# Ledger of designs, part 208: VH-VL binders against q8ixk2r445to577

Target 1, 133 residues: q8ixk2r445to577
Amino acid sequence: FFGMLQNKGLTDYCFDYNPPDENQIVGHQVILYLCHGMGQNQFFEYTSQKEIRYNTHQPEGCIAVEAGMDTLIMHLCEETAPENQKFILQEDGSLFHEQSKKCVQAARKESSDSFVPLLRDCTNSDHQKWFFK
Below, E stands for the ipSAE of ESMFold2; O stands for the ipSAE of OpenDDE; V2 stands for 0.75 times the mean of E and O plus 0.25 times the DockQ between their complexes.

## First folded at step 9 (VH-VL)

Design v90 (framework fv_traxivitug; at its last look DockQ between E and O 0.03; V2 from the best seeds 0.00; counts 0 for: pae O 11.1 > 2, placed apart)
Fold by ESMFold2, look of step 9:
Structure v90 (fold): chain C 133 residues (1-133), chain A 119 residues (1-119), chain B 107 residues (1-107)
Amino acid sequence: as target 1 above (133 residues)
Amino acid sequence: QVQLVESGGTLVQPGGSLRLSCAASGFTFSKYYMSWVRQAPGKGLEWVAYISSSGSTIYYVDSVRGRFTISRDNAKNSLFLQMNSLRPEDTAVYFCARGYTKGYYFDYWGQGTLVTVSS
Amino acid sequence: QSVLTQPPSVSVAPGKTARITCGGDNIGSKYVHWYQQKPGQAPILVVYYDSDRPSGIPERFSGSNSGNTATLTISRVEAGDEADYYCQVWDSSSDYVFGGGTKVTVL
């Protein structure tokens, strides 16, 4: 799949990545923003290797979660997807992170009313349901 | 090293015209949305206009719509602001500012060029 | 319409903490960005996405955003932090909006 990855429960919010500059494409947190489709910020590809790629730029970025963390951070993609970059987009819309055995949820950013995707224990909440538009 | 260098600011009479330029270097200019932001003497910052990385999308603040034209030349790494029908309230330092792709903020600013509209 | 309200000035002693507020209706639902501008100089980005710091900005600079108020916090203030500070949002309905600016004086 390719397009804007939208949250079911948090209506009209999409995965969004806008790094500070072209030399700082990796190491920053993925956010949620109102879906607008402008530029290249909200376009992601879900690959057969179970990656979520930010591939409108080179080198390509892949969403990852470091061990023991709950934040989604941009890493460089590798030829074979590392375990921390593998997400299963299930038929019910849940987005499961294989290594941590947790689900991606639309959640509040720490000390903020802004939203980010974070890993949480899997539930049936619509805030853990995602689809490409 | 990233550089944004504005030029063209000068004294001009009300009703006159002026063209500002911004020369970019040290980065891939065509990957960035570009804006003009102005600051009247002793006042705060006011966004004026932006242009998308390809040049296909352009927006202006209401007070300049129809009088100012933003443009870019990606082959020459240059941003422009054509200002027509200038008014005294357009007096300001004009900054060139960049945002990566659709930038929600401006990560680098030029030093600005002063435009004075007075008789 | 879309207005971001900042106090005109804040005074702070060296080594103390400065807090600069940015008020707006439901600003907590928007990502807020902050710029430092020293006299005669271009603005520089010091905080983006409410609380993130660009590379090269000291960790003394931090931010928060909730309800109707975003706050830039400068801990262990130094003389070199004396500057004007602006908050900024982007909104599809109003495009880029800046606050009126806050002059921070280190006394």
Scores: ipSAE 0.504, ipTM 0.855, lowest interface PAE 2.4, mean pLDDT 90
Fold by OpenDDE, look of step 9:
Structure v90 (fold): chain C 133 residues (1-133), chain A 119 residues (1-119), chain B 107 residues (1-107)
Amino acid sequence: as target 1 above (133 residues)
Amino acid sequence: QVQLVESGGTLVQPGGSLRLSCAASGFTFSKYYMSWVRQAPGKGLEWVAYISSSGSTIYYVDSVRGRFTISRDNAKNSLFLQMNSLRPEDTAVYFCARGYTKGYYFDYWGQGTLVTVSS
Amino acid sequence: QSVLTQPPSVSVAPGKTARITCGGDNIGSKYVHWYQQKPGQAPILVVYYDSDRPSGIPERFSGSNSGNTATLTISRVEAGDEADYYCQVWDSSSDYVFGGGTKVTVL
């Protein structure tokens, strides 16, 4: 699967990554932004290694969850996907993080006008449902 | 046809409590965000609270946070607003409104129920 | 917090065109929705997504939004158009935000 990763509950919002430096793409948080279909910042790929890849630039980035965190951070992809980068996109649309055993939920960022994907206990909320478009 | 019918509005004293209900019909209630919107006499519309389809996401206008509780029973196609520590400024017609998430507008409204807070 | 500003009242003669403005900082970057409310009645959605019209709403009702101003236009105004009209947006920090409302009087 590839393209825009859109949330069902928070309608018209997609995964978005916009690093300050195009030549250094790791270390920043993945956010949610209005789906615009322009590619680049909103183009992601779900791989056979269960990675969510951001491959606009080389080297490729993969979404990771750091220890003790509930945010999605861009790391470099590895030849063998590390445990903190493995996600399961289930048939019901839930995006499950294997290591934390939590689901990715569209949420309002505190003290901000923005939205972010956060790890939360898995529920049947549409805010935890995702699809590629 | 979509119908929203509010009930429970009455006269209460300041500091009192009241529970409003909204009965929904004509659509799959569990698929929609729902909101309460109020209108003080002779004044404009003010959003009060919304609740997501599953109930997992809830937000309130600042002036009612900590005093009001929005909830829903999808099995009964019902929306509720528990109002505690009522104030005179809470006096208003309270509307039940169906919130459509795409674009975040209200496509259907009930006729409202009047809550009067007065000593 | 988002603030939407509407004129308190607009007067229009039958058959003429009424324009109701909704002002807000960079409101053109948000979708604006409009509601009609007659005395003692529930609000009715008349325009959504700036310019889309729900089924059953006459073509006389139209909307536009750019810059700092959204506008609801009612052409060929009829006596039945006399009502209060509210603009509304959604803001990620303020949630649903309404304008102060505009009373349209048909002369």
Scores: ipSAE 0.000, ipTM 0.610, lowest interface PAE 11.1, mean pLDDT 91
ESMFold2 (binder alone), look of step 9: mean pLDDT 92; pTM 0.938

Design v91 (framework fv_traxivitug; at its last look DockQ between E and O 0.05; V2 from the best seeds 0.00; counts 0 for: pae O 5.7 > 2, placed apart)
Fold by ESMFold2, look of step 9:
Structure v91 (fold): chain C 133 residues (1-133), chain A 119 residues (1-119), chain B 107 residues (1-107)
Amino acid sequence: as target 1 above (133 residues)
Amino acid sequence: QVQLVESGGTLVQPGGSLRLSCAASGFTFSKYYMSWVRQAPGKGLEWVAYISSSGSTIYYVDSVRGRFTISRDNAKNSLFLQMNSLRPEDTAVYFCARGYTKGYYFDYWGQGTLVTVSS
Amino acid sequence: QSVLTQPPSVSVAPGKTARITCGGDNIGYKYVHWYQQKPGQAPILVVYYDSDRPSGIPERFSGSNSGNTATLTISRVEAGDEADYYCQVWDSSSDYVFGGGTKVTVL
């Protein structure tokens, strides 16, 4: 899949990545922002290796979660996808992180009403359901 | 490191034309959205126009649409604002500002160039 | 077009905390960015995405955004923080919208 990765429960919010340094896309957090489809901030590719790639920018970035953390951070993609970069988009729309056994949820950012994707215990919440458009 | 240098601001008569330039250095200019933002004397900031990295997408604030033209030359790392049919209310310092890909904010600003429209 | 409302001025004693508000309908669902501008100079970005700081901006600058109000907080205010401060949002209908600015005076 290639497109905007949208949340079902938090309607009209999409994965968004806009790093402040063109020469260093690694280490910044993925956010949620109102879906707009303009520019390149909201286009991601879901690959056969179960990566979520930010490949509208070179070098390509892959979303990862570091061990023991709950935030989605950009890493460089590797030839063989490391386990912390594998996300299973399941039939029910849940986005499952195999290494942590947790699901990606639209969650409120600390100190604001804005939202970020975070790992949480898997539930049936629509805030844990995602689709490409 | 990142530098934006505006030029071309002068005194012009109402109804006149003026072309502003912004020279960019210290970054890959062709990867960034660019904007013009202006500030009238004693007033706040007002966004004027932006242009996408490729130049294919362009937007203007309503008060300048049809009179101003934003453009870029990625080979020369330059941003331009052609201003026609100038009015006294266009008097302002004009800043060149950088956004990444689709900037939600402006991370680097030039020092600005003053445009004065009066008889 | 969207309107962002800021108080025209705030006075604060050195070493105390300044809070600069930016009001807008449901602004908490938008990302708010803040700029500092000293007299005769270009604005500089001090907070983006509500609460993130660019490199080189001291941690005494912080931001929050909830409901109808975003706030820039400057703790342990120094004389060098005296400046105009602008909030800004982006939205698909109005593009870039700035608040009217707040003059911070350090007594």
Scores: ipSAE 0.267, ipTM 0.781, lowest interface PAE 4.2, mean pLDDT 88
Fold by OpenDDE, look of step 9:
Structure v91 (fold): chain C 133 residues (1-133), chain A 119 residues (1-119), chain B 107 residues (1-107)
Amino acid sequence: as target 1 above (133 residues)
Amino acid sequence: QVQLVESGGTLVQPGGSLRLSCAASGFTFSKYYMSWVRQAPGKGLEWVAYISSSGSTIYYVDSVRGRFTISRDNAKNSLFLQMNSLRPEDTAVYFCARGYTKGYYFDYWGQGTLVTVSS
Amino acid sequence: QSVLTQPPSVSVAPGKTARITCGGDNIGYKYVHWYQQKPGQAPILVVYYDSDRPSGIPERFSGSNSGNTATLTISRVEAGDEADYYCQVWDSSSDYVFGGGTKVTVL
């Protein structure tokens, strides 16, 4: 699967990554942004290694969850996907992070008006449903 | 052809209430984000509120939060703005604007309706 | 919140080129959209996604965006181009943000 990763509950919001430096793509948080369909910062792919890869020039970025955090951070992809980069996109649309055993939920960032994907206990909420478009 | 027609703008006293309406036609209304954008006399454009296609996502500019309510009726192709506790600084032409389904801009605007808040 | 800065006014002679700037921190990493508004009328989208042009908008209107400045360029300016022009972005705080507007006067 590839394209825009869109949330069902937070209507028309997609995964978005916009690093401040195009030549330094790692270390920043993935956010939610209105879907624009223009590729670039909103193009992701779900790989056979259970990675969510950010479509960039080499080296490629993969979404990771750092220890003790509930945010999604861009790391470099590795030849063998590390445990903190493995996700399961289930048939019901839930996006499950294997290591934390939590689901990705569209949420408002603390002390901010911005929207971000956060790890939360898995529920049947539409805010935890995702699909590629 | 896409058309947006605002109505309801009038003179009200401070502390009063007013409800604006926007009638949409020429497109599938239920597929688009909609916004209200206002323009005080002789001033620039200021975004006020937006509502997602289904109505599940709503956001307001800080200055109107708690006082204004944006809503929509997709069956009637209508957008609304309920304005309570009006202030003189709310005086403006209020535009109905269509947000692109997959974008961050307004591709169509209504002619606007004038709201004047004055004692 | 993002702040977009435009010059209050730009004067241009007919047939010449007008350039309207829109300044913002790292605005080059955001898509900028532009609107034309004539007195008593609704705004009209003239450029979107930095440089795309809606159908019906003349090729004389073009846009660019890099670094901290986006620019709307109007070549071969006509009397009918006299209007207010606004830049606009959307930021991650869920705000549609407009510049202060630029009045273009055709001399």
Scores: ipSAE 0.020, ipTM 0.666, lowest interface PAE 5.7, mean pLDDT 91
ESMFold2 (binder alone), look of step 9: mean pLDDT 92; pTM 0.940

Design v92 (framework fv_traxivitug; at its last look DockQ between E and O 0.06; V2 from the best seeds 0.00; counts 0 for: pae O 12.8 > 2, placed apart)
Fold by ESMFold2, look of step 9:
Structure v92 (fold): chain C 133 residues (1-133), chain A 119 residues (1-119), chain B 107 residues (1-107)
Amino acid sequence: as target 1 above (133 residues)
Amino acid sequence: QVQLVESGGTLVQPGGSLRLSCAASGFTFSKYYMSWVRQAPGKGLEWVAYISSSGSTIYYVDSVRGRFTISRDNAKNSLFLQMNSLRPEDTAVYFCARSYTKGYYFDYWGQGTLVTVSS
Amino acid sequence: QSVLTQPPSVSVAPGKTARITCGGDNIGRKYVHWYQQKPGQAPILVVYYDSDRPSGIPERFSGSNSGNTATLTISRVEAGDEADYYCQVWDSSSDYVFGGGTKVTVL
């Protein structure tokens, strides 16, 4: 799949990534933002290796969750996808993180009303359902 | 270290033209969206225009569209603002500001250059 | 409608906490960024994405954003924090929008 990764329950919100500067491309949290008509921050590719790639810039980033954490952080892509970078986009729209056995949910950023994707116990909530557009 | 240095601000008559420059160093200029942001004396900040890293996407605030032209030369690490049909309300300090990719904020600003439009 | 309203001034004693508000319709659904500007100087980014700090900005600077109000909080205010502070958002209809600015005076 290829395009903007949108949330079903949080209508019109997309995965979004904009690193602080060219020297900090990785290591920062993925956010959710209102989907807009541009594709640079909100364009992701779901690959055959089950990666979610941020590849509109160099070097390419792959979304990961570090062990014991629930936040989605940008890492550099590797030739073989590490386990913490593997997500299964299921037919029902759930986005399952293999290593943690949790699902990606649209949730509030800590101490804020702003939204971020976080890992949570899998449920049937529309806030855990995602699709590419 | 990152530097943005604006130049070209001066006194011009209403209806006149002026070209501002911004010299960039200490970073890979061609990876950044660049903006002009202005501040009238004693007033707040107003975004004027931005240009994408390649130069392919350009936007202006409504009050300057058709009069101002933003451009860049990535080989020379330079950003420009051509200002035509200047009005007294264009009087401001003009800042050059950067954002990595299509960013939602500006992480570094130049010192500004003062443009005064008056008889 | 992307109008951001800030109080024109805030006075705070050294060592106390300054709170600078930024009001906007549904601003809690937008990420808010904050800049410090000292007289005659360029603005400096002090908070982005509501609550994140750029490298080199002390933890005394923090932010929050909910409902119709974003807030920049400066704890243990120092004389060097005296400046104008601007909030800013982006949206597809208005592009970059700044608040009117708040002058923080440390007395």
Scores: ipSAE 0.589, ipTM 0.885, lowest interface PAE 2.1, mean pLDDT 90
Fold by OpenDDE, look of step 9:
Structure v92 (fold): chain C 133 residues (1-133), chain A 119 residues (1-119), chain B 107 residues (1-107)
Amino acid sequence: as target 1 above (133 residues)
Amino acid sequence: QVQLVESGGTLVQPGGSLRLSCAASGFTFSKYYMSWVRQAPGKGLEWVAYISSSGSTIYYVDSVRGRFTISRDNAKNSLFLQMNSLRPEDTAVYFCARSYTKGYYFDYWGQGTLVTVSS
Amino acid sequence: QSVLTQPPSVSVAPGKTARITCGGDNIGRKYVHWYQQKPGQAPILVVYYDSDRPSGIPERFSGSNSGNTATLTISRVEAGDEADYYCQVWDSSSDYVFGGGTKVTVL
C-alpha cells in the first residue's frame, strides 16, 4: 500500500511530514494536513516489514514511536524494522502499533490549530481508521 | 473523589463584567483539560470554552470570542472565566467540567453558578 | 459544523423501555456521549464511547450508534430516571457539540 494515508473520521486530512531541513529528515513529528495529492510530504508506503515509510529522500525514513511517547516521530529505516517502527494496518482501517499496543488516532495538536496522529487506546472510532488513497 | 465547585455568579447589567471561578479537588488538576459549559434558563447545554492542561491551547464558542477569557491556575487548582461586555443572552448557569480529551467528553461537572444579565 | 437533533420529549411508563435518539449527519463515524440532568443538578455522564457505562451507572442504560442516529436506551424505567438527557460529540471545527436535550417523563 502506498500514497496518501487519509483519516476516515477527520475528513480530508492525511499523514504529512515536512521537516525543516530536507537534508535532515529525522527527529520531527508526523502531522496531519489537508490532503492535496501532490505527493512528496504526503507520500507514504506500508511495507512488508510493517513499516510506514517516508521515501521522498534518501536515506529513507520510517515512522517510529519513542518510549513513553504518544506521537509519531520520523526515524531512519533500518535493514530489519525495529519494534518501535512496526504497525499493523488492519482490514477495518485501524492502524495498530505493536509495541505500545495502541492505535493511531487523529487528534488536535496542543497549542495549534493543526492536527496530529497520536497513539490512543484502540476503539471503533473513525478517527482511528485510515486508508491509502 | 472528584469535586468541582463554581462561584462568582451574580446579577449584572448589560455591558458589565464578571469573573467566575472553579475550585477543583480530588484529582491532579494540571493533567486535565477543563471547560466551561453553560445552560440558559429552560434551555439546553452549550459548550463555552476549553483550556488545555498547560493553558497553551484555548478555544471558544463563536458567540463569546473576544468577550470571554478562560484561564487556569494549576498551583491553585482553579479555573476561571472572565466575562466582559455581557449580554442578556449570556444569562445562564455556568458549569465547570473536566474534559477527558481521549474521548472528548465531560466526565465530571460542578453544580454550576448562575449568571444573570439584566437591566 | 455539526448539529445534533433530539426529540424534545419522551414519555414512558414505569417498567417499560425508553429510547432517546440523537440524529446527526454521519454521526455513526463519531463517538456519542450521553448525559443525564435532573432539575437543579449538574449533568452526569451516563454513556460514553457510544455504549460504555461509567462505574455506578446501572446496566439499564445502554447506547448504540450507527449511520445517522445514536440511541440511548433506558430499560425497566424507574421514576428516578425522569430527567433531561443530552447527547454530545466532538467536532474538529465546532469542538464540543450538544444535542438539544430530551425530557423523559415517567408516567
Scores: ipSAE 0.000, ipTM 0.609, lowest interface PAE 12.8, mean pLDDT 92
ESMFold2 (binder alone), look of step 9: mean pLDDT 92; pTM 0.937

Design v93 (framework fv_traxivitug; at its last look DockQ between E and O 0.51; V2 from the best seeds 0.00; counts 0 for: pae E 3.1 > 2)
Fold by ESMFold2, look of step 9:
Structure v93 (fold): chain C 133 residues (1-133), chain A 119 residues (1-119), chain B 107 residues (1-107)
Amino acid sequence: as target 1 above (133 residues)
Amino acid sequence: QVQLVESGGTLVQPGGSLRLSCAASGFTFSKYYMSWVRQAPGKGLEWVAYISSSGSTIYYVDSVRGRFTISRDNAKNSLFLQMNSLRPEDTAVYFCARGYTTGYYFDYWGQGTLVTVSS
Amino acid sequence: QSVLTQPPSVSVAPGKTARITCGGDNIGRKYVHWYQQKPGQAPILVVYYDSDRPSGIPERFSGSNSGNTATLTISRVEAGDEADYYCQVWDSSSDYVFGGGTKVTVL
């Protein structure tokens, strides 16, 4: 899949990534922002290796979760996807992080009312359901 | 390393025209959304226009729409602002500013060029 | 178009904490960015996405954003922090909106 990755429960919010500059594409947190489709910030690819790629930049970025963390952070993609970069997009829309055994949820960012994707215990909440387009 | 250098600011009469240039260096210009932001003497910042990295998307603040034209030449690492039908309220220092990809915010600014519109 | 309201000035003693507010309707649903501008100079980005800092900006600069108010906090204020500070949001209708600016005086 390729396109804007939207949340079902938090209406009109999309995955968004805009690194600080061309030399700092990795190590920063993925956010949620109102879907607008302008520019490259809201377009992601879900690959056969179960990666969520930000491949509008070279070298390509892949979403990862570091050990003990619940935040989605941009890493460099590898030839073979590391375990911390593998997400299963289920038929019901849930987005499961296999290594942590948790689901991606639209949640409030620390210190603000803004939203970010975070790992949480899996539930049937629409805030844990995602779709492209 | 990163540089944005504006030029072309001068004194013009109301109703006149002026073309501003911004020369970019030290970064991959074609990856950045570019904006013009102005600041009247002793006043705050006002965004004027932006242009996407490819040049395919352009927006203006309402007060300049139809009078100003933003453009870029990615081969020459240059940003431009053609200003027509100038008014006294257009008097300001004009900065060029960059934003990576979509340009939600401006991570680097030039030093500006002063435009004075006066009889 | 949207309006962002900042106090015109804030005074703070050296070593103390300055808090600069940026008010806007539902501003907590927008990401807020902050710029420092010293006299005769271009603005520089000091906080983006409400609370993140660019490389080279000291940790004593921090930010928060909730409800109708975003706040830039400068801890252990130094004389070199004396400047004008602007908040900014981006609207999905493609407008950039700046606050009116706050002059921070260190005395």
Scores: ipSAE 0.413, ipTM 0.835, lowest interface PAE 3.1, mean pLDDT 89
Fold by OpenDDE, look of step 9:
Structure v93 (fold): chain C 133 residues (1-133), chain A 119 residues (1-119), chain B 107 residues (1-107)
Amino acid sequence: as target 1 above (133 residues)
Amino acid sequence: QVQLVESGGTLVQPGGSLRLSCAASGFTFSKYYMSWVRQAPGKGLEWVAYISSSGSTIYYVDSVRGRFTISRDNAKNSLFLQMNSLRPEDTAVYFCARGYTTGYYFDYWGQGTLVTVSS
Amino acid sequence: QSVLTQPPSVSVAPGKTARITCGGDNIGRKYVHWYQQKPGQAPILVVYYDSDRPSGIPERFSGSNSGNTATLTISRVEAGDEADYYCQVWDSSSDYVFGGGTKVTVL
């Protein structure tokens, strides 16, 4: 699966990654932004290694969850996907992080109507449902 | 420290041409989106054009499309704006601005260079 | 074709709080950024992504964005805060869009 990773509950919002240095892409937080499909910031790939790759740059970036955090941060992809980079995109649209055993949810940013993907306890909320478009 | 220094602004007649330059320092220029933003005297900010780090992606505001050309020389840490067929409404201070987060906002600006188009 | 609307001016006494609004249709669904510009100077980013603050910007500067209005709040205003302030968004249809700017006068 590849393309824009869009939230079901939060209509018209997609995964978005915008590093300050387009050629140094690691270490920053993945956000949600209105789906526009322009540029490279909304193109992701779900791989057979259960990675969510930011597959527009070399070296490629993979979404990771750092210890003790609930945010999605871009790391470099590795030959063998590390545990903190493994996600299961289930048939029902839920995006499950294996290591934390939590689900990725579209959550509101503080002091804003904007949103970020955060790890939360898994529910049946459409805000935890995702699909590639 | 990040520095952006514009140059080339001067008085020019309508229909004339002018080339602006922006000298960048204090960061890896070749890895950032860059933009030109202008400000007419006593008016607000208006985005003019942006260019990706490699130069492969370029966009213009409608009013300058076909007349202005944004370019960059990464080896010289320089951004350029070639302005042709200049109009009086192009009169403005032109700022060089660094794109942040692949261009959603501008984290650093130069002091600007004044372009005056007048008969 | 986003349009951002700012009040032309805001006056505030020293030590008080200034609030600068940026109106737009469903602007809360977009990230808003704010710039400070003093006369004859380059603009300076003071708030980005609605409420994040760049390093070196005082905590007195804060931002919020909901519904149809983004707000830049400057608490404990100082004389040095007198400047023009611009909101800005990025839109896939309009690219970079600036508000008209607000002149903040410290009384």
Scores: ipSAE 0.457, ipTM 0.860, lowest interface PAE 1.2, mean pLDDT 93
ESMFold2 (binder alone), look of step 9: mean pLDDT 92; pTM 0.941

